VH-VL binders against p19838r805to892. Designs and how they scored, part 31

Target 1, 88 residues: p19838r805to892
Amino acid sequence: QGDMKQLAEDVKLQLYKLLEIPDPDKNWATLAQKLGLGILNNAFRLSPAPSKTLMDNYEVSGGTVRELVEALRQMGYTEAIEVIQAAS
Below, E stands for the ipSAE of ESMFold2; O stands for the ipSAE of OpenDDE; V2 stands for 0.75 times the mean of E and O plus 0.25 times the DockQ between their complexes.

## First folded at step 26 (VH-VL; framework fv_iscalimab)

Design y4 (at its last look DockQ between E and O 0.92; V2 from the best seeds 0.85)
Fold by OpenDDE, look of step 26:
Structure y4 (fold): chain C 88 residues (1-88), chain A 119 residues (1-119), chain B 112 residues (1-112)
Amino acid sequence: as target 1 above (88 residues)
Amino acid sequence: QVQLVESGGGVVQPGRSLRLSCAASGFTFSDYAMYWVRQAPGKGLEWVAVIWYDGSKKYHADSVKGRFTISRDNSKITLYLQMNSLRTEDTAVYYCARHWSGSDAFDIWGQGTLVTVSS
Amino acid sequence: DIVMTQSPLSLTVTPGEPASISCRSSQSLLHSNGYNYLDWYLQKPGQSPQVLISYGSDRASGVPDRFSGSGSGTDFTLKISRVEAEDVGVYYCMQSLKRPYTFGPGTKVDIR
């Protein structure tokens, strides 16, 4: 099962902010797609914080930090990866 | 309750400087990328600059690059546009706008502040 | 830079009749994430712009359902099913796929 609970809340908050930027290549919608949750993007979009909603759903679905990092790597989002690795 | 209020506009001569401010209220300012968009009298809209939520990144339109600088002070909940070496073609209403990640659009705009550059 | 165009540049409509505005981009605005990064804004006389449509077809909060956006890639359309007096203003499309963000020239909509 997932281990997203191992990420501290402050780390998650940093990730939320990094995913809510005006860069289509590095936003929450693209991440959702990489994580196989792209079909839920319209639902995430309707929430007040799409990135948070995405991450919450990813966690509940049993997502892992490893897979998250891999997805971010595919996106070339080194800043987001560094946030996660700095906390580990 | 969510709003943006621009100020600092006025009449200046070419070559002079002016600093615009945009005061934000009603939302967590530091969570949003902020933009400046301008509109010359009787003309369309033109993107001017963007700044990341934490100020870590900023980009400017080629038309203002090297002359204008976008910045923000999250502790003051204020966005700025430093305009140097002003030209007559910079005459416009300057709007600040909030970027909303859920729509990737400008969902909140200020009322705008007029900058007139003339001899 | 991505060049945005609109047609027509002006439109006079009888109240209750439909209106259609076309927007075209020099490059596809469809991202691999499935979204078209195209917005529609309305600037009413003497007011600031306001968002109508985002992602090509998503109506913004508070926007009447008589407004609809369609299209994908390089061709987009804003439709007003029944034009009302309050719809008077200049409509702009804008791409947000790449910086610099670029606007169409605007379409002025008046009531006959």
Scores: ipSAE 0.848, ipTM 0.942, lowest interface PAE 0.5, mean pLDDT 95
Fold by ESMFold2, look of step 26:
Structure y4 (fold): chain C 88 residues (1-88), chain A 119 residues (1-119), chain B 112 residues (1-112)
Amino acid sequence: as target 1 above (88 residues)
Amino acid sequence: QVQLVESGGGVVQPGRSLRLSCAASGFTFSDYAMYWVRQAPGKGLEWVAVIWYDGSKKYHADSVKGRFTISRDNSKITLYLQMNSLRTEDTAVYYCARHWSGSDAFDIWGQGTLVTVSS
Amino acid sequence: DIVMTQSPLSLTVTPGEPASISCRSSQSLLHSNGYNYLDWYLQKPGQSPQVLISYGSDRASGVPDRFSGSGSGTDFTLKISRVEAEDVGVYYCMQSLKRPYTFGPGTKVDIR
């Protein structure tokens, strides 16, 4: 059902950095809420790589790139959307 | 060990400039947003500036906006603070600090460098 | 700007006894992502600050469990269940919800 494997690894690595900036409106924790994974945020932050842990869980859950882009759009996170779109 | 070391502090007259450096080691510097925080002698802490991991965004406290510029050189693994038009109220110990996204806290601090602005 | 206040500004504690420090913000620090953007730092004499607590209640790595943070929104408390000599210093709360990031004025903790 999910298609997150279509994102190249270098795109994912760039997304992790973008989600770990000091902006509560544009971080991995807010993305997790938009993706319906907010109840896992405590586990994500305790991992060595919160954004990667979030994204891995989203992928395993059958998440899609389309839903990821929509969540980023709702956050107003144009830079992150551009990283995904430049790879396609 | 993860370490931040500031340098470039000193005594200068009002109206002059200084550039502070913060050398980082023990972590992938280009993955982290960085801060400057200052502490006037005998006083509390004041946030000065933040810069994104790639230098793409920079924000400064109003007290220094237009006079100070945070920057970084990821190839030299160094954070900078360019301090222009210095005033006596800029006298402080200046710390660099690292952002950690797991807590959104300033998780690693340098030892600080003293800037004294006086005639 | 979000104004941070602390109470008391100074306290002296008998070793082994508890201590409590209050921090208030002029607006809520609770983000819609569920986190309170409130940290606690300790600055020991002659040292740079170190993080103790993030998100209002989460101990940083290596911080003893005698330190606990609580509260939400605008009112937060740091408690030390048994004060030890190494706990002496100035405790600061800080909000990281909105720029400019702002610190409380500090609470100096000494032992008798």
Scores: ipSAE 0.803, ipTM 0.929, lowest interface PAE 0.7, mean pLDDT 94
ESMFold2 (binder alone), look of step 26: mean pLDDT 93; pTM 0.937

Design y5 (at its last fold request DockQ between E and O 0.95; V2 from the best seeds 0.91)
Fold by OpenDDE, fold request of step 27:
Structure y5 (fold): chain C 88 residues (1-88), chain A 119 residues (1-119), chain B 112 residues (1-112)
Amino acid sequence: as target 1 above (88 residues)
Amino acid sequence: QVQLVESGGGVVQPGRSLRLSCAASGFTFSDYAMYWVRQAPGKGLEWVAVIWYDGSKKYHADSVKGRFTISRDNSKITLYLQMNSLRTEDTAVYYCARHWSGSDAFDIWGQGTLVTVSS
Amino acid sequence: DIVMTQSPLSLTVTPGEPASISCRSSQSLLHSNGFNYLNWYLQKPGQSPQVLISYGSDRASGVPDRFSGSGSGTDFTLKISRVEAEDVGVYYCMQALKRPYTFGPGTKVDIR
């Protein structure tokens, strides 16, 4: 039901790095919160790549690119949105 | 083995310049934000600067703004700190450190390099 | 800037006895994402700092379980259940919520 698999791997890799920056307002944990997955943040932080783990879980849960972009928009993360839109 | 190794420290006179290097190994350097942190002799820790994984953004402490510049060359797997207009109060051991996304802590530190600014 | 304070500034402990260090921030370090952006570091004599606790209570890899972090918002505590000789050094709390990142003044822990 989700369409996250339509994002190219290189796009995802770029997003992973963008979400692992030292900015709490624009990191994977805040994105998780926006996506309704914040309750899993304690689990994500234990992974070797929190942003990837988050996005993998989001994809498995049926997440959509539209919802992802909206969450990033709420975060004001223009750079991340541009990465996604450039690939579309 | 994950490792950071600082170099370039030494004794310089006030007003002079010095360039520190931090050689990284054992991890994908270009995936991590990096920091400089300094410690004056017998004093505490002071954050100096941070640079994004791709160098697109960098920030400096007010105490060094306009004088110090953090930079990186991912092709050389090296972090730099250009220090200009050095002052005696800049005397410190300078550490480079790595940001870890899963803790937002400085999880890896170099051994540090001593910078002494003295007349 | 967020001001970090610690108490006490020095502590001498008998081996095997517990130790407790308090850290306070001038602003809440609790982010809306649920994490407290507070880290504890230990700098042993002649060594570089090393992370002990992140997010206020998350023990870093390789850190003995005698170390624990607690607290939320503006008040945090680092506890050592049974101090050992190897625990000698200066302990720093640090806020990672926003720039400039700021450290507490440090707490020097020594052994009797």
Scores: ipSAE 0.932, ipTM 0.967, lowest interface PAE 0.4, mean pLDDT 97
Fold by ESMFold2, fold request of step 27:
Structure y5 (fold): chain C 88 residues (1-88), chain A 119 residues (1-119), chain B 112 residues (1-112)
Amino acid sequence: as target 1 above (88 residues)
Amino acid sequence: QVQLVESGGGVVQPGRSLRLSCAASGFTFSDYAMYWVRQAPGKGLEWVAVIWYDGSKKYHADSVKGRFTISRDNSKITLYLQMNSLRTEDTAVYYCARHWSGSDAFDIWGQGTLVTVSS
Amino acid sequence: DIVMTQSPLSLTVTPGEPASISCRSSQSLLHSNGFNYLNWYLQKPGQSPQVLISYGSDRASGVPDRFSGSGSGTDFTLKISRVEAEDVGVYYCMQALKRPYTFGPGTKVDIR
């Protein structure tokens, strides 16, 4: 049972934008890899909203906010972590 | 209809300033990182600068650092390039381009605006 | 800085015949996320550039399937299976892995 429903929609919208910056170390594709969803990157790149598609997949797969924050920490993505923590 | 239109180019003497504008339409401008890319006459493409979707991060090529500043006004749906202390080697067509995160590529380009720096 | 090179710098092709353009980078463009951060652009005469290929091999929307990209790491190839008049222009590879983002010198493609 995941807990991604606990993230407010405005937090998710901010995360989508943060994951679509032109930095391969801090984008949706690298987050997908850290979350164990890297095999789906070939599908995500075809989406008109790759970050949302990734995050929806993560949520239905039972993903947790704790694991999301840890993946972002491994990416060194402090700005994204702060968005989640400020909302908690 | 997604479109980018540059303006503000012209002929200017070395040491002077120009400000380029890039008007965007047909997409949610505040969702996208934006770039300036230039092309000297008869030469190849050179990245000039990038700005994040909210303006929070800006990065410039070494050849223009300290002289050029990329900026954006999301309420006016416009990207800018402030070019100070212009040099003859800055003579080029300047393009604005949209970053698409799905391909990590410049998927939309403007038509370009010519800047000529000459005595 | 990642240096990008292209070969040849110019070619003239008989219409209907294939063309091949090589691009090399001074550093691997393969990221740990599995993607090669290599794009191909075409600049037709008098026009702004347009994206042809992303991630080394993905055709952009509206790009005919006679264009194909291949390669990984430091060596990439763009192929045109049958060159048409509308394919005339300058082809640039570009790395999007690290700032400063850098382009190859371009390959000018003409027809006979």
Scores: ipSAE 0.871, ipTM 0.949, lowest interface PAE 0.5, mean pLDDT 95
ESMFold2, look of step 26: ipSAE 0.854; ipTM 0.939
ESMFold2 (binder alone), look of step 26: mean pLDDT 92; pTM 0.917
OpenDDE, look of step 26: ipSAE 0.916; ipTM 0.960
ESMFold2, fold request of step 27: ipSAE 0.858, 0.867; ipTM 0.945, 0.946
ESMFold2 (binder alone), fold request of step 27: mean pLDDT 92, 93, 93; pTM 0.923, 0.922, 0.932
OpenDDE, fold request of step 27: ipSAE 0.926, 0.929; ipTM 0.963, 0.965

Design y6 (at its last look DockQ between E and O 0.94; V2 from the best seeds 0.85)
Fold by ESMFold2, look of step 26:
Structure y6 (fold): chain C 88 residues (1-88), chain A 119 residues (1-119), chain B 112 residues (1-112)
Amino acid sequence: as target 1 above (88 residues)
Amino acid sequence: QVQLVESGGGVVQPGRSLRLSCAASGFTFSDYAMYWVRQAPGKGLEWVAVIWYEGSKKYHADSVKGRFTISRDNSKITLYLQMNSLRTEDTAVYYCARHWSGSDAFDIWGQGTLVTVSS
Amino acid sequence: DIVMTQSPLSLTVTPGEPASISCRSSQSLLHSNAFNYLDWYLQKPGQSPQVLISYGSDRASGVPDRFSGSGSGTDFTLKISRVEAEDVGVYYCMQSLKRPYTFGPGTKVDIR
């Protein structure tokens, strides 16, 4: 069962920007692959907000914060993990 | 509507400094990574530097590392290139460009500003 | 650094005839996310570059369908099915897979 609603809106906004940097190893397309959503990458790239579209799809599909953090660890994306783990 | 406009180019002697500006309009500047790309007269394109949307991450080509610094001021909606210790081989038209994540390409370019380094 | 090459370096085309430009990279541009990180740009005389193709084959918004991109990995091709006067300029391929981002040397396209 998904728990992505537990992430605050400002955390999600920071994640969207972090996933739209010019680094293929740390972008939304590679995160989508790690989350099992890689088949949708052509739809995501055509979206005006690819990272938000990915994250909305992941949430609707029942994705969890734990799985998101694990995918980010597999990408070596420490800064994105820290945004999720920060309390404030 | 969406546009980038460079300024600050000119003629300068070797060893001097120059700062280029790139004014953005028509989009939310703080959402985008930005680039500088240069083109020597009659030559091809060379990537110079990139800066992340928030300004904390930046990377430079080896040919300019230690001499040039990319920066941005999101409150002024402006990208900068500080060019120190200029050399004759830095003579080029300098373009700023926007990265768009959907295509992972430079989707918007400025018109360029000419820097001539000559004694 | 990933070295990009282009062939030919220049060509002159009769208007209405096709043109083909090859781009090769010293390393594969295909990422594990299944995208090829290869773009094509056109620089018309006196203008800034403009994007034509992203991901090896995807036309940018507003680019006529006479432009097509193909290829994967290390070998890519840009084709113009019927060259028009407005297509004159220098065509560059560029890889965005790894810093430093690198361009091919350019292919100058003229009409006769």
Scores: ipSAE 0.784, ipTM 0.921, lowest interface PAE 0.7, mean pLDDT 93
Fold by OpenDDE, look of step 26:
Structure y6 (fold): chain C 88 residues (1-88), chain A 119 residues (1-119), chain B 112 residues (1-112)
Amino acid sequence: as target 1 above (88 residues)
Amino acid sequence: QVQLVESGGGVVQPGRSLRLSCAASGFTFSDYAMYWVRQAPGKGLEWVAVIWYEGSKKYHADSVKGRFTISRDNSKITLYLQMNSLRTEDTAVYYCARHWSGSDAFDIWGQGTLVTVSS
Amino acid sequence: DIVMTQSPLSLTVTPGEPASISCRSSQSLLHSNAFNYLDWYLQKPGQSPQVLISYGSDRASGVPDRFSGSGSGTDFTLKISRVEAEDVGVYYCMQSLKRPYTFGPGTKVDIR
């Protein structure tokens, strides 16, 4: 069972913005791939806010904060990890 | 309703400075990375600079690095390009453009402002 | 820097006929996330550039379906199935994989 609900809304908003940066190595599409949701990237890109759509789907699928952090770590996205850890 | 409007262009002599502005409207400005792209008369497009959402990160093309500085004031919903030590080769129409993460493309462009550097 | 090239540099087309523009990059634009970071822009005479295609093949909102983008890696193609007078202008490809973003030299499309 996922625990993404433990992340405050303001933390999620910060993550959304970080995942929308113009850096392919540190964007929502790459994160989706790391989380095993890459197959949905075409669907995400068609949404008004791809990063939010990704995170929402991840949460609904039972994703965990731990796995999210691990994925971000694999991406070398230290800033995003810090946002999550600062809230914990 | 979504639009970008550049201003500040004009004719200047080499070595002088000029500051361009790009006023944004119709969208949440702080949610978008902003770019400057220029086009010399009769030539193609050249990336000039980018500034990320909160303004903490910005990058400049090598051709303008050390002379041009991109910045933004999200409270004023305005993008800027400070151009110092202008050269004749800087003569161009300067466009500001919005980057959209969904397409990873410049989905909104301003009308451009002409900068002419000549003796 | 990634070098972008286009072919041809100019094209004159009879209205109603198809057009094809090639774009090549010095490095692969295919990211591990499975997206190609290649855009197509059209700059009509006296106007600002406007996006036509993103991610190599995604037609931008409002863009007629007569425009299509294809390709992957280093070779990309923009096709116009039936060229119209309003399609006159200069077409640019652009890579957004790495900074600095770099444009192709542009392809000027005119009507015969």
Scores: ipSAE 0.860, ipTM 0.944, lowest interface PAE 0.5, mean pLDDT 95
ESMFold2 (binder alone), look of step 26: mean pLDDT 91; pTM 0.928

